# Designs tried in a protein design chat: VHH binders against BTB/POZ domain-containing protein At1g01640. Part 25

Target 1, 207 residues: BTB/POZ domain-containing protein At1g01640, of Arabidopsis thaliana (Mouse-ear cress) (q9lq95)
Amino acid sequence: MTEAEQKAAFLGGLVVSFKEQMHTDVLVKPGEEAPPIPTHKAVLAARSKVFRNMLDSDECKTSPEESITLPDLSHDELKSLLEFLYSGNLKAPYNQYRSLYLAADKYDISYLQDVCRNHFIASLSSRNVLDILELASIPCDTILKDAAINHIVKHMEEVVVPMKYETFVQRNPDLSVEITRAYLRETKAKAKDHGAPLNGNTRPRIW
Short names: E, the ipSAE of ESMFold2; O, the ipSAE of OpenDDE; V2, 0.75 times the mean of E and O plus 0.25 times the DockQ between their complexes.

## First folded at step 20 (VHH; framework vhh_3k1k_2)

Design Q83 (from Q73 with R103P; at its last look DockQ between E and O 0.86; V2 from the best seeds 0.00; counts 0 for: SAP .744 > .668)
Fold by ESMFold2, look of step 20:
Structure Q83 (fold): chain B 207 residues (1-207), chain A 118 residues (1-118)
Amino acid sequence: as target 1 above (207 residues)
Amino acid sequence: QVQLVESGGALVQPGGSLRLSCAASGFTFSDYVMRWYRQAPGKEREWVAGISSSGSTISYEDSVKGRFTISRDDARNTVYLQMNSLKPEDTAVYYCAAKSYFPGFDYWGQGTQVTVSS
């Protein structure tokens, strides 16, 4: 095996401890009536300062079972998030990525947010870009927001002609202004590429 | 009852500073992204700054970067906007907003007037 493969196998033992509930010391509860998931405090605290603070709270320490609750996640989404904290590999189905992206910002798990963001950037299309822009606006994610706006500007007619855009503008007047300004900047850049500025003070070089 | 109350808006000369406050009540403040928006007369409301629920992620609109600082104090349920090197272009009503990560209600304050002139 390569050294990279040996390191991955070594770290995989931590995932086994999660899946087989070996020596767990805390319960993590989803936002629905479902079984709590036994987990390790050390892993939670190492991956998130928010989880570290929850674990140190009197609410957790005085609970009968020492538990924390993540009320916005389903059981399956919670399981995907917790496994990611052990493995660093997101194996969730793509329909969980919206919730995991938002949870990653809320619970300060930056690598999980990066993984979800990269998925959204790679999946950008004229069909989904307005939804992704709205999503990015929630945590004020400027990386994903800029990627979405750039896609909109490059496919402006495909995005703004359908009725979906009218609904988007009603919900997001500030974002619609940002799109318009970005489009104007690109239009001015294209005008410069096709000709000289309106003033006549240009001097071509002879070489 | 949910409430966001902005304060600290004033008339200030160019180059001056102001600190805006937004006191929150009636919801779990620590679960929300907090934002500042502004609206100048006759213009669309625009986003100015945002801070994640944990306080770890902070972002600014380009024209205010380096001049404005957003912060939050979860013990007092308050978000702040420190505004330095103020310009006449910063004249606006400033609004505090609370944004939910997941489906739910978002909240807005009534605004506080900042005027940069003289």
Scores: ipSAE 0.617, ipTM 0.849, lowest interface PAE 1.8, mean pLDDT 89
Fold by OpenDDE, look of step 20:
Structure Q83 (fold): chain B 207 residues (1-207), chain A 118 residues (1-118)
Amino acid sequence: as target 1 above (207 residues)
Amino acid sequence: QVQLVESGGALVQPGGSLRLSCAASGFTFSDYVMRWYRQAPGKEREWVAGISSSGSTISYEDSVKGRFTISRDDARNTVYLQMNSLKPEDTAVYYCAAKSYFPGFDYWGQGTQVTVSS
């Protein structure tokens, strides 16, 4: 085994502790009527200050089963989130990425947010860019927002002509203004680059 | 009842400073992204600043970067907007908004008038 493989195996031991529910000491409850997921306080507290605070709260301490609730996540989303906290690898299906991204911001799991963000940026298309922009606007993620806007500006016709854009504008007038301003900036920048006269008029010095 | 109440709006001279406050009640303040918007006369409402529920993510509109500072006090259920180096272009009604991360209710204040004029 390579050193890297040994390290991976070692780190994987923590994931096994989660999957096999070894010495769990807290229950994490999803928002739906689904079974809670046994977890470790130490892992939660290490990965999120928000979780740490939740665990330290009187509400958690007074609960008969020492549990915290993440009301906005489904059981499957919660499972994906928790698995990520142990492994550092996002193995969730794509349809959970939206929820996981938002949860990452809400619970201050910056690495998860970055992983989700990077995935969204890498997968930007004219079909999904408005949805991603809307998503980015929720936590005010300027990195993702800018990436989405830049994509829109580059593909303006494909994005603004479909009826979906009208619906988007109605829901997000502020974002529409940002798109317009970005497009204007780009247009002006292009105009300046084309207007530089090749004043190559090297007047031949008539000796 | 859910309420967002903005305060601190005033008439100030260019280069002046103001601190806006938004007091929230009737919902779990710590679970919401707090935002400031502004609407100038004859213009559309525009986003100004945002702060995540944890306070770890802060963002600003480009025109206010370096001049405005958003902050939150969860113990007081209040979000603030410190506005420095104010310009006439900053004249607007400023609105506080609470945004849910997940599908839910968003809340808006009634706004406070900020006027920057010589």
Scores: ipSAE 0.848, ipTM 0.927, lowest interface PAE 0.5, mean pLDDT 92
ESMFold2 (binder alone), look of step 20: mean pLDDT 87; pTM 0.880

Design Q84 (from Q82 with S56K; at its last look DockQ between E and O 0.88; V2 from the best seeds 0.00; counts 0 for: pae E 2.3 > 2)
Fold by OpenDDE, look of step 20:
Structure Q84 (fold): chain B 207 residues (1-207), chain A 118 residues (1-118)
Amino acid sequence: as target 1 above (207 residues)
Amino acid sequence: QVQLVESGGALVQPGGSLRLSCAASGFTFSDYVMRWYRQAPGKEREWVAGISSSGKTISYEDSVKGRFTISRDDARNTVYLQMNSLKPEDTAVYYCAAKSYFEGFDYWGQGTQVTVSS
């Protein structure tokens, strides 16, 4: 066994403790009527300051089962989140990434947020870029927002012509303005590189 | 009842400073992204700054970067906007907003008037 394999196996032991519910000491409840997931306070507290604070709160201490609730997550999303906290590997299906990304921001799990962000950036397309931009706007994630806007600017026709853009503009007028400004900046930059004087003052020579 | 109450708006000279406050009530403040918007006369409302629920993620509109600072105090359910080096272009009604991560709705304050004039 290579040293890397040994290390992986060692780290995997923590994941096993979660899966086998070894010496769990806290219940994490999803937002839906679903079973709570046994977890470890130490892991939660180590991975998130927000969770640490929740665990230290009187509400958690007074709860009969010592539980915290993440009301915004489904049971499956919660399971994915918790598994990530033990493993550092995101194994969730793509349809959970939105929720996991937002949860990562909300609960200050920076690494999870980064993983989700990177995935979004890598998967940007004309089809999903507006949705991703909207998603990025919620936590005010400038990295993801900028990536999305840059993609839009490069593929402006593909993004703004479909009816979906009209709906987007109605819901997100501020983001639309940002897109427009970014596009303008890009256009100006290109014009400078090509030496074409943007001076539209071509006075029609009235012959 | 959900309430956001802005305060701190005033008339100031160019180059002056103001600190806006937004006091929140009626909801779990710590679960929301807090944002500042402004609306100048005859213009559309524009986003100015945002701060995540944890306070870790902070962002600003380009025109206010380096001049404005957003912060939050969860113990007081209050978000702040420190505005330095104010310009006439900063004249607007400033609004506080609370954005839910998952529910897709925003709570809005009534706004506070900031006027920058010589």
Scores: ipSAE 0.828, ipTM 0.920, lowest interface PAE 0.5, mean pLDDT 92
Fold by ESMFold2, look of step 20:
Structure Q84 (fold): chain B 207 residues (1-207), chain A 118 residues (1-118)
Amino acid sequence: as target 1 above (207 residues)
Amino acid sequence: QVQLVESGGALVQPGGSLRLSCAASGFTFSDYVMRWYRQAPGKEREWVAGISSSGKTISYEDSVKGRFTISRDDARNTVYLQMNSLKPEDTAVYYCAAKSYFEGFDYWGQGTQVTVSS
């Protein structure tokens, strides 16, 4: 076993305290009618300055059972997020990734956002790239946005000819301008590569 | 009632600076991504800058990087755009917007005019 694997196993053992509700001290409520999830303040505060601030608020301290509410997450999405905070491994079905990606930015959980972003980049296709671009624009994620735009530019006809693109433009006129500008920059860069003169080693000859 | 009210737009000489403010009310400001957009006459609106609800993720359109700085003050429910080294090409109406992470809607301000001219 590598040293990295040994460390991961050691630290990952803390997840048992979450799963078995060992010495929990706060309840985390989803946005639906479902049981609150017992959790540890120390883990929440260590992984997110946003959660740290929520735990310090009068709203949490004055609640009957010391609770915080994450109103935008379903119970299953919340459980996936909370387990990730302990284990560092995202064990969630892919249909949760959009919500977890957005929650990661909202609650400032950088590694969760990285995990979700890498999934979206790896899954880019001409069929999903417009949806992923819209998603990336919400948290201003320039890494995912640039990956999506690069894919669109490389597959421009496949992406922009279908009716799906027309609907996308109506919904996202600002993003459509960004796509057009990116395409023009790519086209201009290719034109310069084909005709670029050698600096300092050539001069025009007129004969 | 949700309101976003921009202020600070002015006429300024090239190379000058302005700070725009956008005061928010009627929603939980700390839950929203805040953004600045601009629209010059006869042109389409373009995104300028964005800042996540926590304030930790910040991004800019390429032409303003290094010159503009977005920030937020959650205690005052206000987002700012500090604009330095202004160019005539920055002349536009500047809008602030609040973007929901999970809902499909945005809130928009009425805009403030920035004019960069000698």
Scores: ipSAE 0.523, ipTM 0.819, lowest interface PAE 2.3, mean pLDDT 88
ESMFold2 (binder alone), look of step 20: mean pLDDT 87; pTM 0.876

Design Q85 (from Q73 with S30D; at its last look DockQ between E and O 0.78; V2 from the best seeds 0.75)
Fold by OpenDDE, look of step 20:
Structure Q85 (fold): chain B 207 residues (1-207), chain A 118 residues (1-118)
Amino acid sequence: as target 1 above (207 residues)
Amino acid sequence: QVQLVESGGALVQPGGSLRLSCAASGFTFDDYVMRWYRQAPGKEREWVAGISSSGSTISYEDSVKGRFTISRDDARNTVYLQMNSLKPEDTAVYYCAAKSYFRGFDYWGQGTQVTVSS
């Protein structure tokens, strides 16, 4: 086995402890009436300050089952999140990425947020860019927001002409302003590069 | 009842400083992204700053970067906006907003007037 393989196997042992529920000491509850997931306090606390605080709270300590609740996540989303905390690998289906991204911000799991963000950036299209922009606006993620806006500016016709944009504008007037400003900046920059004097002050030659 | 109450708006000279406060009540404050918006006369409302529920993610609109600082005190259910080096262009009604991560709704304050004038 290569050193890399040995390391991977070693790290994989932690994942096995989660999957086989080895010496778990806390239950994590989803928002749904679904079964809680046995987990390890130490892992939660190591991966998130927010989880650490939740675990240290009187509510958790006084709970008969020593449990924390993540009310915004489904059971499947929660499972994906927890698996990620042990493995550092996101194996979730794409339809969970939105929730996982938001959860990452809420619970201060920066690496998960980065992984999700990178995926969104890599998958930007005229079809999904408005949704991603809206998503990015929730946690005020300027990296993702800027990427989305830049994509929109490059593909303005494809994004603003469909009716979906009207709906978007109604829901997000502030983001619409940002898009407009970005587009204006881009237009000005292009005009400068092409040497066209924007100020055609054609002084009428008074003959 | 959910309430966001802004305070601290005033008339100041260019180059002056103000600190806005937004006191929240009626909801779980530490579960929300807190944001400041502003609306100048005749203009649309624009985003100014945001801070995540954990406080780890902070962001600003470009025009206020380096001048404004957003912070939150969860123990007091309050979000702040420290505004330094104020410009006439900063004149607006400033609004506090609480954004839920998952529920898709926002809570809004009534706003506080900030006027920067010589």
Scores: ipSAE 0.845, ipTM 0.927, lowest interface PAE 0.5, mean pLDDT 92
Fold by ESMFold2, look of step 20:
Structure Q85 (fold): chain B 207 residues (1-207), chain A 118 residues (1-118)
Amino acid sequence: as target 1 above (207 residues)
Amino acid sequence: QVQLVESGGALVQPGGSLRLSCAASGFTFDDYVMRWYRQAPGKEREWVAGISSSGSTISYEDSVKGRFTISRDDARNTVYLQMNSLKPEDTAVYYCAAKSYFRGFDYWGQGTQVTVSS
């Protein structure tokens, strides 16, 4: 075991205090009617400037049980987010990654956003790339956007022929223009790599 | 009622500077990604810049990077676009937009005209 692995295990072991609810001092509430999750202020404040500000607010300090609410997350999504703050490892089911990606930007948890972004880039396929491009547009994530557009350009026929693309264009005319322009740039780059083509003319013959 | 009101558009010389403002009302400004778009005559609207709800994440379209600066003042519910080293290519109607992270409505302003001409 490396020294780096030993340090990570030592620091990551704090997740036991979360799972066993040891000496918690704040409640975190999901958006649905579900039990609040006992958590530690120190962990929340250390991992997110947004959570630190929420904990310092009059709203939190004056509540009978000191609580903060993350109204856009389900109970399971909230639990996954909170465990990540302790361990640094995201163990969530993949169907939570969209919500966690958006929450990471909203609550300024950059490492969680990086983990989710890397998952979306690694999972890019012709079936999901339009959904991922729309997702990336919400936080203006140019890294994920560029990765998605590059994938579309490389698989243009697979992506643009199905009816799903027609629906995407109706919802996203601006993004569809970006895709077309990216495709044109790529085809011009390939033409330059293979040399300049000559212009030929053909007329009908009469004989 | 929800409103996004842009102001500060003007005629300016190439190389000049201009500050656009977008005042927001009728919604929880702190929950939204704020963005600037622009639309030149006869062209599709294009994204220019975006800033996360916390203000920590900022992105720019390549052609404005280094010349434009987006910022937000949550106490005044206002987003700004500082535009420096303006070029004729920057001539457009500039729109601010509020984009929700999750299920919610997105909002658009009415636009402000910026004209860069010698």
Scores: ipSAE 0.634, ipTM 0.860, lowest interface PAE 1.6, mean pLDDT 88
ESMFold2 (binder alone), look of step 20: mean pLDDT 85; pTM 0.863

Design Q86 (at its last look DockQ between E and O 0.87; V2 from the best seeds 0.00; counts 0 for: pae E 4.1 > 2)
Fold by OpenDDE, look of step 20:
Structure Q86 (fold): chain B 207 residues (1-207), chain A 119 residues (1-119)
Amino acid sequence: as target 1 above (207 residues)
Amino acid sequence: QVQLVESGGALVQPGGSLRLSCAASGFTFSDYVMRWYRQAPGKEREWVAGISSSGSTISYEDSVKGRFTISRDDARNTVYLQMNSLKPEDTAVYYCAAKSYFRGYFDYWGQGTQVTVSS
């Protein structure tokens, strides 16, 4: 075994402790009527300041079951989140990425947020960019927002012509303005590079 | 009942400073992204700043970067906007908003506070 493999195996031991519920000391509850997931306080506290605070709260301490609730996550999403906390590897299906991204921001799991963000950026298309922009706007993620806007500006026709854009504008008027401004900036920048004076003063020579 | 109450708006001279406060009640403040918006006369409401529930993610509109600072105090259920180097263009009604992560586009809004920058 290579040193890297040995290290991976060693780190994997923590994941095994989660999967086999070895010496768990806290229950994490999803938002749905689903079974809680046995977890370790130390891992939660190590991975998130928010979780640490939740665990230190009187509510958690006084709860007979020593449990915390993440009401916004389904059982499956919660499982994915928790598995990530032990492994550092996101193995969740794509349909959970939105929730995991938002949870990462909410619970201050920066690495998870970065992983999700990077995935979104890498997968940007004219089809999903508006949804991603909307998603990015929730936590005010400027990195993802900028990436999305830049994509939109480069593919403006493909994004703004479909009816989906109308719906988007109705729901997100502020983002629409940002898109417009970004597009304008880009247009101006291009005009400068091509030496064409946007001096609109072409007075039509009234012949 | 959900309530957001802005305060701190005033008349100030260009280059002056103001600190706006938004006191929240009726919901779990720590679970919400907090935002400031402003609306100038005859203009549309525009986003100014945002801060995540944990406070780890902070963002600003370009025109206020370096001048404005958003912060939150969860113990007091309050979000702040420190505004420095104020310009006449900053004149607007400033609104506080709370946004949930997962509940779609559910935003709570304050009534706003007037900020006027005038010589």
Scores: ipSAE 0.826, ipTM 0.916, lowest interface PAE 0.5, mean pLDDT 92
Fold by ESMFold2, look of step 20:
Structure Q86 (fold): chain B 207 residues (1-207), chain A 119 residues (1-119)
Amino acid sequence: as target 1 above (207 residues)
Amino acid sequence: QVQLVESGGALVQPGGSLRLSCAASGFTFSDYVMRWYRQAPGKEREWVAGISSSGSTISYEDSVKGRFTISRDDARNTVYLQMNSLKPEDTAVYYCAAKSYFRGYFDYWGQGTQVTVSS
């Protein structure tokens, strides 16, 4: 193991205190009827300014059992989020990544958002790129948005010809304009790279 | 009961500055992504700027980068758009919108405020 890997393993070992509920001092509640998850205030506050504010609020301090609620996460998604805060390693199944990505922006956990973003970029395909572009628009994530748009313009026919694109346009007219403009910029850049105009037989047919 | 009320639209000369406000009520403002859109007469509505619920992530459309600044004040339930170096092409009705993280649609829209840049 490298020294960096050894340090990460050492720091990640604090997750034992989470899993074994050692000296926890706050309860974190999911958005469903499920047991609250005992957690440490110091970890929550260190990893998120939003959690720090929740912990400092009168609602948390005056509750009979000191608690905060994350209403948009399931119990399993909450466990994945909380474990990540201790270890820095996301060990969630991929079907949780959408919720964790959105929670990362909502609760200002930038490293979790980076981890989820990198997963979405690596998984880009013509089948999922419109969904990922829509997802990126929610937190205004320009990195993921640009990656999705670049994929679309490189696979333009595969993405825009099918009927799925027409429903996407109805939901997202502004994004569809951005895709069109990005495609035009890409075609202009390729024309400049070749330098010379094509001869007269290359003119497209028109009506 | 939910309201988004834009204000601050005015007639201004090119190169001028203007600050738009959008006062929100009837929902938990701190849970929402806030955005500004604009629509010029005869044109499609276009996105201008967005700010995450925490305020940590801010994005702009390319044509307004460096000229416009979005901000939010959660204590006043208000989102702002500071517009500097205004151009005639910035003339539009400006709309405030709120979007929850876990829905694919905008939850709420304001009625708009008119900005006119003309000499």
Scores: ipSAE 0.301, ipTM 0.700, lowest interface PAE 4.1, mean pLDDT 87
ESMFold2 (binder alone), look of step 20: mean pLDDT 86; pTM 0.875

Design Q87 (from Q82 with Y32W; at its last look DockQ between E and O 0.83; V2 from the best seeds 0.74)
Fold by ESMFold2, look of step 20:
Structure Q87 (fold): chain B 207 residues (1-207), chain A 118 residues (1-118)
Amino acid sequence: as target 1 above (207 residues)
Amino acid sequence: QVQLVESGGALVQPGGSLRLSCAASGFTFSDWVMRWYRQAPGKEREWVAGISSSGSTISYEDSVKGRFTISRDDARNTVYLQMNSLKPEDTAVYYCAAKSYFEGFDYWGQGTQVTVSS
């Protein structure tokens, strides 16, 4: 076992203090009616400046049970997020990744966002790419957006011919323009690499 | 009562600078992604820049990178767009927008005109 792997295992073992509720000092509440989750202020504040500010707020300090609320997350999503703060490993079912990705941006947990983004990039397909592009637009994640647009322009017919694209255009005219411009740039790049004239449009056919 | 009010648009010569402001009210500004868009005459509206609710994630459209800077001041509920090295191609109505992370709705301002010409 490498030294780096040994250090990671040692540091990751702190997740036991979360799972066993050892010396917790704050309650974190989900957005639904569910039990609050005992957590450690030090971990929250170390991993997120947003959580640090929430912990320092009058709302938290004057709360009867000294708590913070993350109203956008379910109990299971919250548990996954909190465990990640201790271990650095995301042990969540994939159906939570959308919410965790958005929460990571909202609460400034950049590594969680990176983990979720890498999953979305790896899972890109013609079936999901419009949904992923729409998702990336919320935090203006240009890394994920560029990956999604690149997939679209490489699979243009598969993505833009189905009726799903027409609904996407109605909701996202700005992104639709970006797709069209990206396609033009790709077409110009291919024309340049083949030595073709700028804008290699169809030559007349003679029969 | 939600309001986004842009200001700071003006006529400026190429190479000049402008600072746009967008004052927000009626929602929890610190929870929202803030964005700038622009719409040139006869063209579709396009995204220009975005800043996360915490201010830590900032993104730009390629043509404005290095020239424009988005920032936010949560104490004053205001988002800014500092525009330097302005070009005639930057001529547009500039809009600010607020995007929710989870609720699927946006707020939009009324826009401010920026004109870059000799």
Scores: ipSAE 0.569, ipTM 0.826, lowest interface PAE 1.9, mean pLDDT 88
Fold by OpenDDE, look of step 20:
Structure Q87 (fold): chain B 207 residues (1-207), chain A 118 residues (1-118)
Amino acid sequence: as target 1 above (207 residues)
Amino acid sequence: QVQLVESGGALVQPGGSLRLSCAASGFTFSDWVMRWYRQAPGKEREWVAGISSSGSTISYEDSVKGRFTISRDDARNTVYLQMNSLKPEDTAVYYCAAKSYFEGFDYWGQGTQVTVSS
């Protein structure tokens, strides 16, 4: 085994502790009526300041089951989130990425937010860009917003002509302004590049 | 009942400073993204700044970067906007907004008038 493989195997031991529920000391409850997921306080506290605070709260300490609740996540989403906290690898299906992205921001799990963000950026299309822009606007993620807006500006006709854009504008007038401004900036920049006179100062050599 | 109440708006000279406050009530403030918007006369409402529930993510509109600072005090259920180096172009009604992460709810204040004029 290479050193890298040994290290990976070693780190994988933590994931096994989660999957096999080895010496768990806290229950994490989803928002739906579903079974709680046994977890480790130390892992939660290490990965998120917000979770640390939740665990240190009187509510958690006084709870008979020593539990915290993440009301916004389904059981499956919660499982994906927790698995990520142990492994550092996102194995969730795409349909959970929205929730995981938002949860990452809410609970200050920056690495998860980055992973989700990068995935959204890499998967931008005219079909999903407005939805992603709307998603990015929630936590005010300027990196993702900018990526989405840039994509829209490059594919303006494909994005703004469909009826979906009208609905989007009605719901998100502020984002529409941002799109318009970005488009204007790009248009002006292009106009400047084309207006650079080829100063062909071919000064006729007066023979 | 959910309430957001803005305060601190005033008439100031160019280059001046103001601090806006938004007091929140009727919801779990610490779980919400807080944002400032502004609307100038005859213009559409625009986003100005945002701060995540944890306070770890802060963002600004480009025109206010370096001049404005958003902050929150969860103990007081209040979000602030420190505005420095104010310009006439900053003249607007400033609105505080609370955004839920998952429920899609937006709560808005009534706004506070900021006027920058010589």
Scores: ipSAE 0.861, ipTM 0.934, lowest interface PAE 0.5, mean pLDDT 92
ESMFold2 (binder alone), look of step 20: mean pLDDT 84; pTM 0.854

